VHH binders against Phosphatidylinositide 4-phosphatase SAC2 (inpp5f). Designs and how they scored, part 1

Every score and structure here is a prediction.

Target 1, 352 residues: Phosphatidylinositide 4-phosphatase SAC2 (inpp5f), of Danio rerio (Zebrafish) (Brachydanio rerio) (a8e7c5r167to518)
Amino acid sequence: YKIFMDSDSFYYSLTYDLTNTVQRQGELGKSDQPLWKRVDDRFFWNKHMIKDLVDLQAPQVDFWVIPIIQGFVQVEELVVNYNESSDEERSSPETPLQEPTCVDDIHPRFTVALISRRSRHRAGMRYKRRGVDTDGHVANYVETEQLIHVHSHTLSFVQTRGSVPVFWSQAGYRYNPRPRIEKGERETMPYFASHFEKEVETYKKLVIINLVDQNGREKIIGDAYLKQVLLYNNPNLTYVSFDFHEHCRGMKFENVQTLTDAIYDIITDMRWAWVDQAGVICQQEGIFRVNCMDCLDRTNVVQAAIARVIMEQQLKKLGVMPPEQPLPLKCYRIYQVMWANNGDTISRQYAG
Below, numbering starts at 1 at the first letter of every chain, in headers, positions and changes, except where a header shows other numbers; Kabat numbers aren't used for antibody chains.
F, E and O are the ipSAE of ESMFold2-Fast, ESMFold2 and OpenDDE, as the mean of both directions, binder to target and target to binder. V2 is 0.75 times the mean of E and O plus 0.25 times the DockQ between their complexes.
[cut] stands for letters that were removed.
Atom coordinates printed by the task and the answers are left out, and those that the model quotes come from them; centres of patches stay.

## First folded at step 4 (VHH)

Design c14
Fold by ESMFold2, look of step 11:
Structure c14 (fold): chain B 352 residues (1-352), chain A 123 residues (1-123)
Amino acid sequence: as target 1 above (352 residues)
Amino acid sequence: QVQLQESGGGLVQPGGSLRLSCAASGFTFSRYAMYWVRQAPEKGLEWVSTINSEGDYTYYKDSVKGRFTVSRDNAKNTLYLQMNSLKPEDAAQYYCATGRYWLSEDTPSFDYRGQGTQVTVSS
């Protein structure tokens, strides 16, 4: 499929519905309908612009209407070659270097892609919009799909992020403004429930990964979240907290492995979507919903780490990588850059 | 349901050759990677070789590279391991496994459905 970027933030494809995951595409089934009739409404950013055209109900005009998402798209082809090296990996000036061997023509290749879809609801700058609104929508809601493609196999793993769905603010002109709860616990309950009713309807099961600090300024927000989760008392919701700053102090984000190790069985049981030429092989059994205060840097790091665990399971199942070794360092570095670009793009769209 | 039947083991001299076979049924063989693993007496399972679902990419444990060759015939649902230049260290019970039941990146989980086939190397 061809994917086009109109500006830094907006993407479309003439032949592929960027608003839907691989799994949702499979659930919709085969159709010769125009793309805009099959979209996920949450991510259909040009819906307003085309209203008059679709009201004409002219079949030929329908194929000129192309759905647009705001978010991020990056596609990379990776080569599994354990003989590659870089100047960054050199040891000591006095240590002999092994000459790189020629790359064989028969090294495994696979495509990795990220597609992030920002919800059209509650758009705006982070200080203007936080938490949930009276329609149950949250600020900075983004669905991120990680795709793996090799031969005729398409594999997909989806995660969401979004603001803590209570009424809160962190607005002010002071240095380091304190967050504040704007509505009481009882008043918040129906709107929290409204948000998660929609989430459970869409994804069936949710595993919340709350990265809000459990001490200090952020505690009031984390406490409010946990209380609402307990009051909502839905068996399809699992709540996990991880004190990101305590474990990843000094920008040592490799310590996120502590979290992924602790929830490894949950990640594995989530599975992923898998489609080949014969149809749907399996489907993802829920979703991780990850947040910190603004759902930017901490959230992006954790989502990348969870998705990496899944990617390695997927690649081993297809035999693209051997079981006793991680991916080559070059593959891991490209993967990290893709997720960093994702986080930077989401941050610019939210913060301005 | 899934059935894997290994064959072709036996006794060989050091430097000799054997060809192992694994007949598979009960799943779509061509869709999944296949593996050879081995277990020496009083030792744990050791990964030996991987072949991807299409059969065009292979991987080997460093200690067997250049001596062992994995292949598959998707039309016959059969996996093969050609073992040349066998050493006493290669003596083990050999099992085939399928990526269908792969569950872990750090410690491979393999589905062992048959008895395996014994490879013995004796001077």
Scores: ipSAE 0.251, ipTM 0.694, lowest interface PAE 4.6, mean pLDDT 80
Fold by OpenDDE, look of step 5:
Structure c14 (fold): chain B 352 residues (1-352), chain A 123 residues (1-123)
Amino acid sequence: as target 1 above (352 residues)
Amino acid sequence: QVQLQESGGGLVQPGGSLRLSCAASGFTFSRYAMYWVRQAPEKGLEWVSTINSEGDYTYYKDSVKGRFTVSRDNAKNTLYLQMNSLKPEDAAQYYCATGRYWLSEDTPSFDYRGQGTQVTVSS
C-alpha cells in the first residue's frame, strides 16, 4: 500500500485504512464500504473538516473523502544478517571477537512499519491539556502499532499512551511547574471509570505502565492514579509502576530491561495479532497503556523496549531469527531510529 | 475502603524464624501486587519484598534474599512473609502494602498500608 505524507504530522492512504489496526481490520471483515465509513473515529483527524461534505449525502463524497491521521508512519525493510559486525564495535579492543554465528546464507528479509495514531479528542498542547475530561478522553492519547510483514504474514503489536486519567494540570510554559490535582477523588471516579470502560471495551485487557516518578513533584499524580485504579477495581486492569527516572538516571535507558524482564510473562501472554492469507492466526489479548507525565520521551523508550521484545518473539516464531539470538545489530539500529523518530514526531505534535 | 492488617510479629532470638500474615480487604486482592516494607527505629521506611498479583513473581531486598519468602493466598486474601535466620538488623515494624506492580527498591510513602506488626530480634 502507498502512504502519503502531507506534512510531518499528517498521513493518508488511498488503499489502506490508517485509522485501524490489523486486528480491528480483521474484525471488521471485508467491506465494500469506502474508507471513511470504516475508520476508527478516534483517529479520523479530518472528520470535522469534511462534515459539510458528508452532510451533502452525495455518492461522490466517497471519492473525495480520504481519512487522514495525525501521528507518525515509517516503513523499513530489514535484513537479518549476523555477519555484519558494525565497524564501531570492532574498535573496542576489549570485546572478544565473538565469531559471527551465521544464521542463514539466504539473509531473510522482513518489513517493519511503525504507525502512531493521535486521538482527535483533547488535541492540544502540553501544559494546556492534561488529564481526563468529562467525556473520558485523555490528553495526548496515541495508539502505536508495530507491524512486521514477512511474505504473506502480517503481525501487529499495539500499544497506547495517554495522560493520567484524573483531573490535573501543570501551569506554566517556561518552567516545570508543580502538577496539581484539580478535582477530588470522588469527583474524579466516574470519569476515570468512563475512560477505562471504553478502553477495556476496545482492547479487552489493559496493563497500565505508569512511569511517573514515585518521589518528588510527580508523586501526587502517581498517587492519584493508583487510588483511582484501586477504587475502580476492574479485573481487566493491571497496574505497574516503574520509576523511570530512578532506574534510568544518567540516560541509562538500558535499565528499562529491568521492567521488560519483570513483566516478560505479561508481555508474552498478551500475544499479538497475526494474519496470513488463510486468515487470523492469533489475536492480541490486551494492550500496554504506557504513561509518564507528558507521555513523551520516557513513554516512548518504554514502548520501544516492550515492542522490541515482541518483535524478537515474532521473528523467532516466523523462523526469521534463530532462537536465543538477539536482533542483529543493524536491525536494532534501524529499529531504534524508527522509534526515536516516532517519539520526536509525537513530541512535536503535542508541544505545538 | 482498603484495609490491611498485619500479624505474626514477636520476639525471637537471632537465627530464629517468624511468619507474618497480612489480611486484606476492601479491594480485589488477587489483582494487585503486594509489598512488605519495614521500619526500624530511627530509620526510614525500607522495602523488603514484592509479590505480583498471581504469586509467581517475587522480589526481595538483597539483605533478605535466601532468608525471607513472600507468598500469598488469593482465596484467603492473605499475604505471608516467612522470615528465617533472623538477624538483629531485621528488627523493625513490618507493614503490608498494596496497589501496584512495584519494580523498584525505592519505597514511596504508601497510602495503603497496614498498622504493622513488630518484629524484635534479641538474644
Scores: ipSAE 0.000, ipTM 0.246, lowest interface PAE 15.1, mean pLDDT 88

## First folded at step 7 (VHH; from c18f with S33T T104D E107T)

Design a6
Fold by OpenDDE, look of step 7:
Structure a6 (fold): chain B 352 residues (1-352), chain A 124 residues (1-124)
Amino acid sequence: as target 1 above (352 residues)
Amino acid sequence: QVQLVESGGALVQPGGSLRLSCAASGFTFSRYTMRWYRQAPGKEREWVAGISSAGDYTSYEDSVKGRFTISRDDARNTVYLQMNSLKPEDTAVYYCAAGRYWFDELTPSEFDYWGQGTQVTVSS
């Protein structure tokens, strides 16, 4: 499929629905309906722009309307080769010239794609919004899908990020202003519930990964979040708190492994979407909803870490990777770059 | 027509008390967060107090905590600011504001409606 990029982080495809996950596409089945009628409305960014056209009810509109997403798309082809030293190590004069591995060694190859879809809700000039609105929409909502393609197999793992779904604000750019709660618990409850009812309807089960600091200025927001979860009391909602700053101080992002190890069973039980020529092999049975305060850097790191665990499981299941080995270093590097690009792009979009 | 009309501003001595009122009309008052702002001479307008639409949450600027109390009466479409232990530093024009964007950064521009203001002067 051809993906087209426009200058401002807008993506469209003439042949692929970028608004729907592999799993959702499978559920929708084959349809003769035009693409714009099959899209996930949440991520149909240009919907408002085509309203007038759609209202014309002209048959030609079906051919001209192409759904556009705002977010991020990157596709890479990776080769599983454990013998390839990182290019950086090759530049070291002390590294013995490894004999040119016979060019004929067929290494397994797979394609990985990252697709992030930003919600059109609460989209506009106010990207620095926080919290939930009266419609149950949260600020900075992004669905991120990691795709793996090997031969006829397509595997997908989806995560979401979004602002803490309470009414809160953080004023000021320069001085790390203290977050402030804007509404009481009672007033917030219906909107909190509205948000998660829709999420549960879409994704079946949600595992919240809250990265908000458990101490300091952010604590008030974390406490409010937990309180709402407890009040809502939905069995399809699991809440996990991980103090990212405490564990990863000094840019020790490797310590996120503490989290992934702790939730390993949850990750495994969640599964992933898997489709082949014969149809659906398995489905993702839930979703991780990751958040910090701004749902940017910390969130991106944690999502990448979770997604990596899944990717390794997927590749092993496919027989692309041997059991009990990590992702090859070269693959890992490319993978990290992809997620970093994802994070950066989303950050730029939020900044305006 | 949307209107916010502040009242209750007066000249008082330090340590005195005032109660400001803001009467709202022309919109569904119960759906809006209400806030008080003040602007002293030569200073920027600053946030003083806020109350949620349901009235179950209130917040205050640090300098007025313990002295000021914001409340609302939805039946009367009115928000109040009880000001106790007034100080000369509290001298300002006090404005009532109504907004729906509590999740946005707290800037005056985020509020939909403003009153004309009422003068509070604290002087010996």
Scores: ipSAE 0.011, ipTM 0.267, lowest interface PAE 8.7, mean pLDDT 88
Fold by ESMFold2, look of step 8:
Structure a6 (fold): chain B 352 residues (1-352), chain A 124 residues (1-124)
Amino acid sequence: as target 1 above (352 residues)
Amino acid sequence: QVQLVESGGALVQPGGSLRLSCAASGFTFSRYTMRWYRQAPGKEREWVAGISSAGDYTSYEDSVKGRFTISRDDARNTVYLQMNSLKPEDTAVYYCAAGRYWFDELTPSEFDYWGQGTQVTVSS
């Protein structure tokens, strides 16, 4: 597939529908329809442009309308090589670098890609766009798909992030802002329900991972979320809370492993989308919906941790990794940089 | 040329306040988690406070919680440490450090960039 970038934030492809996950594309099947007629509307950022072209009444509009997403795309090829360590510099300015004598084709290879798709609904800057609106859309809604490609196998794992779907804001001052609930519990109920009815229709089951601090200034938002989840009482929603501030004290983000260990069975039962030459092997059975207050750094760390658990299971299932070994350190470092770039890009788009 | 330059260190009375600044240059500041460390004479360098790259997560060492506030200004490539209710045990050289997302799993000696430090003395 060929991806063209107009900027660091906008992406398109002439032949691949970037708005849809591997799983959704499998559900649509093969088609001779133009890409723009098959898109996921949530992520079709140039929709207004197609309306302008239709108003021109040009018969060739289908050929020139290419779906554009706002988000992030990065693709890396990785090599599973446990004999590689931190290399010392081996060259001088006067001597060109020598290629190592190594048979790289004996080491397994795989492709990792991240595609993040930002919803065009309730777009806007952090302090102007928080929580849910009266259409049931939430601020900073992003679908992130992690893809693994090996030979003819394409594997996909999808997560979403989005603002706590209640009506809330913060005071607008940078220093010590205090969040405020804008609507009462009963008044909020139908809009909270509207949001999750759409989500359940799309993803069937959701596991909410709420990272909001359970003490201090964020507590009012976390409490409001839990109350709405309880009032909504949908069996297709599972609610998990993880006090990120308490567990990751000292900026020790590796302690997110406490969460992934605690929900390991939920992660494993979620599975992933898997397609090969024989067709669909399996599908992802639900989705993780992860949030903090802004759905930025804390959310990104947790999503990366969940996706790493899945990726290791996928690679071991495909025989790309030994069954009882972690990823090589170099692969893990590249993985961390990919997710860091994802988080930086999402932050630039939301936190003006 | 990559630089982290701390400033604002001074001699102050117990109970007083100081604001430290760390000006960054030579790298993309908005992509980095910023941290403050301190080192008292004859002791190991210890972590004091940190702020994530988007600024939406902060964390503090227990002895400074409620007294110190970390903040960042990405337009000025600067991280700040507001220190209130200073105590003699806060006397140390204060250093700022920058690390990429996920690189905070590493020891402090493996951070990408470090400043040279600014002296804070709390006495009499």
Scores: ipSAE 0.319, ipTM 0.701, lowest interface PAE 4.1, mean pLDDT 81

## First folded at step 12 (VHH; from c14 with G99D R100L W102D L103W E105G T107Y P108E)

Design t5
Fold by OpenDDE, look of step 13:
Structure t5 (fold): chain B 352 residues (1-352), chain A 123 residues (1-123)
Amino acid sequence: as target 1 above (352 residues)
Amino acid sequence: QVQLQESGGGLVQPGGSLRLSCAASGFTFSRYAMYWVRQAPEKGLEWVSTINSEGDYTYYKDSVKGRFTVSRDNAKNTLYLQMNSLKPEDAAQYYCATDLYDWSGDYESFDYRGQGTQVTVSS
């Protein structure tokens, strides 16, 4: 499929629906309807712009209406090669030249795509828009899909991020102002429920990973979030708290492995979408909803870490990777860059 | 019902060869990667080889590289393991395995494996 980038923020395709996940596309099935009628409305950024065209109810217009997403798209082809010892590791005299364990003479290739879709609802500057609204929409909601393509196999793993779904605000651009709760617990309950009812309807089960600090200025928001989860008491919601600052202080992002290890069973049970020529093999049975205060850097790091675990599982399942081996370093580096780019792009969009 | 049935094991002298076969049924064989694993007496289960669904990607345990060759015939729903230059340390019960409903990618957690075929290497 051909993806076109108009800018760093806007993406469209003439041949592929960027608004729907592989899983959703499978559920929709084959349709003779024009693309714009099949899109996920949440991610149809230019819907308002085409309103006049759509109102014409002229079939001829259908061809001209191309759905655009705001977000991020990057596609890379990766080669699984375990013999490529990084020249850098060879130069350190202390590492015994571990003979490159040539795992295979034929190097498997696979395509990775990262697609982030920003919701058209309550998109705005991070400091201006926070929390949930009366329609159950949260500020800066983003769906991120990781795609792997090998031969006839297409695999997908979807995550989401969004503002904590309570009424809260943070005033000021220059100073890290103390967040404030704007509405009481009881008043917030129906809107919290509305948000997650829609989420559960869409994704079946949600695992909330809250990265909000458990101490300090952010604690009030974390506490409010937990309280609402407890009050809502939905069996399809799981709540996990991980103090990112505590564990990853000093940019020790490797410590995120503590989280992924802790939730490994949850990750495995969640599964992922898998389709081939014969049809659907597997479906993703839930989704991780990762959030911090801004849903930017910390969120991106954690999402990337979870996605990496899934990718390795997927590739091993496909026989593209051997068991008991990590992703080759070169693959990992490219992969990290992709996620970093995703994070940066989303951050710029949040900044306005 | 998913069934995997191994055959081709036996007694060989060091340096000898065996060809193992695994007949698969009860699932769409051509859609899934297949695995060979083995278990020697008083040892744990160890991974031997992987082959992807299309048969063009193969992986081997380091100790068997260059000696073992995994292949598959999707039309016959059969997995093969050609074992050459067999060593005493290769003696084990060999199992054909696949993972249909476990998504961990861990060979120890594969949900389906056959009864196995015994490979003995002795002078």
Scores: ipSAE 0.904, ipTM 0.972, lowest interface PAE 0.4, mean pLDDT 92
Fold by ESMFold2, look of step 13:
Structure t5 (fold): chain B 352 residues (1-352), chain A 123 residues (1-123)
Amino acid sequence: as target 1 above (352 residues)
Amino acid sequence: QVQLQESGGGLVQPGGSLRLSCAASGFTFSRYAMYWVRQAPEKGLEWVSTINSEGDYTYYKDSVKGRFTVSRDNAKNTLYLQMNSLKPEDAAQYYCATDLYDWSGDYESFDYRGQGTQVTVSS
């Protein structure tokens, strides 16, 4: 797939619908319609510009009208090599003319891609940067898809992030602003339900991973979330809380493994999308919805950890990795950089 | 119904060779990575080799690297293991395996394997 970028923020492709996951594209089936007629509306950022152009009733324009997303795209080709340590330390000052590609040709290769697509709803700076609105949309809603490609196999795992869908704000004095609940529990319920009815329709089942602190200033927001989940009482929602700051103090992000170990069965039961030349092999059976207060750094770390568990399962089932071994260190370092870039880009878009 | 049937085992002297075969049926063989695993008496199951669905990526346990060669013929639904320079520590029941169906919650590698074929190395 070819992906083009007009800026640090907006992405398009002439032949691939960046607004839809691999799974949703498989559900749509084959069509020779223009890409813009099959998009996921949530992520179709140039919709109003395209509407004006389509009103000209020029059929040739339809095929040149290209859907644009706001978000993040990064694609990397990785090599599975367990014998790699530090080639920089062993490099001779002489530059050899010999091509060392033979050893790289015998090691498995795969493509990994991240596609984050930000919802066009609540895009302007005049909207509140927290919580749900009266249309059931939440602030900072992003769908992130992690793709693996090997030969004719395409694998996909999708997660979402979004603000706690209650009415709240976080503003105040020069330092340490206190979050506030703006509407009561009963008044909030219809809008909370409106949001999750749309989410369940789209993803069937959701596993909420709430990362807000369970003590201190954030507690009021986490408690409000749990209360609404209990009142909504939908069997397709699962609620998990993880006190990120308690477990990952001192930037010890390896302690996120405590969370992924605890929910390992939930992750495995989620599955992933897998397609090849013959068609769909399996599909993802729900989605993780992850939040902290602003759905930025903590959310990104946890999403990367969940997606890594899935990626290793995917690569092992493809025979790209041997069983019972972790991802090679160089591959993992590049993976970490990809997710760091994702987090940085989402953060800049959130800040304005 | 998934079936894996190993063959080609036997008694061999140290330094000898054997070629194992695994006939597969009941699933689309060409879609899945395949494995050779082995179990010595009173020991656990040990991974030996992996080959991807296309047959161009192979992996070996360090103790057999350079001596064993895995291959597959997707047209015949057959997996092979060529075993050269056999040592006494290679003696085991050898199984052809795959990882098709364990989507219900727990990951258990090698759940789909045949009855095995015995490899015995003695002087």
Scores: ipSAE 0.329, ipTM 0.727, lowest interface PAE 4.3, mean pLDDT 81

## First folded at step 15 (VHH)

Design w6
Fold by ESMFold2, look of step 16:
Structure w6 (fold): chain B 352 residues (1-352), chain A 123 residues (1-123)
Amino acid sequence: as target 1 above (352 residues)
Amino acid sequence: QVQLQESGGGLVQPGGSLRLSCAASGFTFSRYAMYWVRQAPEKGLEWVSVINLEGDYTYYKDSVKGRFTVSRDNAKNTLYLQMNSLKPEDAAQYYCATDLYDWSGDTPSFDYRGQGTQVTVSS
């Protein structure tokens, strides 16, 4: 499949439905229907621009109706090679190349893709669009899918991010103003529930990762979130709180491992989607929903860390990576750049 | 219902060769990475080799790299290990193994393995 970018913000493909995860596409089955009839409506950004064409329901128009997402797409081909020097070691001592050590060394290869889909609902700028609305939609809602492809096997892991689904605001977007709760706890309950009813219908089980600071300015928002989760009392929701700034002070993002170690069993039990030529081998058993105040930098770092754990499990399950080894350093560095590009793109779309 | 049966072990001289086979049944063989593991009398289980689903990607423990070659025939549901230049430290019971269920950690448990085949290296 080919994917085209019309700008830094919008993506489309003539042959692949960018609005749906691998898992959702597997649930739809094979179809001769045009792409626009199979889309996930949340991510169908050009729906209203082409309404006259869609309303015609004429077969000749189907070729011209191309679904567009706002988000991010990047695809990289990686090689599992533990003997290759990093770019930082390019000036190291010369290696003699007189005679090879092993004749049959073939280094495994795999494709990694990252697809982020921003919801068209409650779209807008960071400080103008916070929290939930009366339709149960949240600001800065993004579904991020990490794909692995090896031979005929496609593996997928999906996460979501989105604003804390209570009614809250800040005075403006020029400075980090104090956040304010705009509706009472009881008044918020049905709209919080409306949001998560849609999420549970789509993803079945959710693990909330709340990264909001537990002290200071952010506490009022984090407390409101937890209270609503408790009032909603749904067994399909699991709530995890991690004070990102407390653990990762001084830009020490390696301390995110504290979180992934603590929830390692939850990550492992989530599994992933796996399809091949014969069909669906397994499915992801829920989703992580990650947030901070704006669902940008902190959220992106945590999502990358969780997705790395899954990617290593996927590659080891396929026999593409050996047991007991992490990703080769070069693979990990490219992985970090992919997720950094994802975060930068989402940030430009939401914050400017 | 998962069944794995190893064969091909025996006694060889140092520097000799053996070829192990593992017949698999009760699961879709081509959807699982396969392992050779070994256990010497005073040692725990040690993975020796892994091969991916299609058979084109392989890994070896450093101690056997260049001497052992793993392969598979998905049409026959059979896993193979060609062992060349055998050393006394290679003497062990050899098992084929797979992880049919979800991962619970970085190292598979290898609970799904056969009865094993003995490899003895002596003069």
Scores: ipSAE 0.604, ipTM 0.857, lowest interface PAE 1.4, mean pLDDT 81
Fold by OpenDDE, look of step 15:
Structure w6 (fold): chain B 352 residues (1-352), chain A 123 residues (1-123)
Amino acid sequence: as target 1 above (352 residues)
Amino acid sequence: QVQLQESGGGLVQPGGSLRLSCAASGFTFSRYAMYWVRQAPEKGLEWVSVINLEGDYTYYKDSVKGRFTVSRDNAKNTLYLQMNSLKPEDAAQYYCATDLYDWSGDTPSFDYRGQGTQVTVSS
């Protein structure tokens, strides 16, 4: 497939549906319908732009309508080579013994793609757009899909991010203003439920990873979120709180491993989408919905960490990686850059 | 029912060779990475070799690197381990193993393994 970038934010493909995950594409099956009729409406960014064309109901329109997503796309080819590890890492007592080696200098290769697709609903600047609306749409909703391709196998792992689904705002541009709740708990309940009903319908199960600070100015939003989750009381929702600032203070992002270790069983049970030429082998049984206040830097770091765990599991499942080994350092570095780029791009989009 | 059946073990002298085979049935063999694992007396289970789905990627434990060769025939649902230059330390029960439902990829205790084949190396 060919992916085109119109700008730093807009992506389209003539041959691939960027609005749907591999899993959704599998579920939709083969269709004679034009691409724009099969898209996930949430991520069809240019839908409003083509309204007039669609209203013509002319068959010729099918050739002119190309779905565009706003978000991020990066594709990299990675090589699994454990021999390239820096001498410095080899000397680290914490570095596991690199026992497994490829005998024939044939290093496994795989393609990794990161696709983030931003919802067209309630798109706006971070300080102007927060929380949920009466339609159950949340600010800065982004679906991020990590794709791995090896030979004829395509593996996918999907995560989402979005604003805390309560009515809240944060006024002011110059300072980190104190967030405020705009509606009461009871008033918020139907809209909270509406949001998650749609999410559960789409993704089956949701594991909420709330990164909002448990102390300080953000606490009010975190508390509101938890209260709504408890009130909603849906068995398909799991709520996990992780105080990112407490654990990762001083840019200690490695401490996110504490979270991934804690939820490791959940990660494993969630599985991921796996498709080969013969069809679907595995499905992702839920998603992580990660949020902080603005769903940017902290969220991106945590999503990347979870995705890395999955990627390693996937590659090991395929026999592309050996057991009991982490991703090679070179791979990891490239991988980190990809996610960083993802985060930066989404941040820019949210900033306006 | 998933079945893995190892064969080819035996008694060899140091420096000798054996070829192990594993016949797989009851699952789509070509969709799973396959492992050789071994358990020596009074030792734990350890992985020896891994081969990917297509058979073009292989990993080996350092102790067997250059001496052992894993291969697979997906058409025959068979896994192989060519063991050359055998050492006394290679003596163990060898198992063909795979993870069908374990998604972690880090556990040497595979959810599916055969009954094993005994490899004895003695002068």
Scores: ipSAE 0.893, ipTM 0.966, lowest interface PAE 0.4, mean pLDDT 92

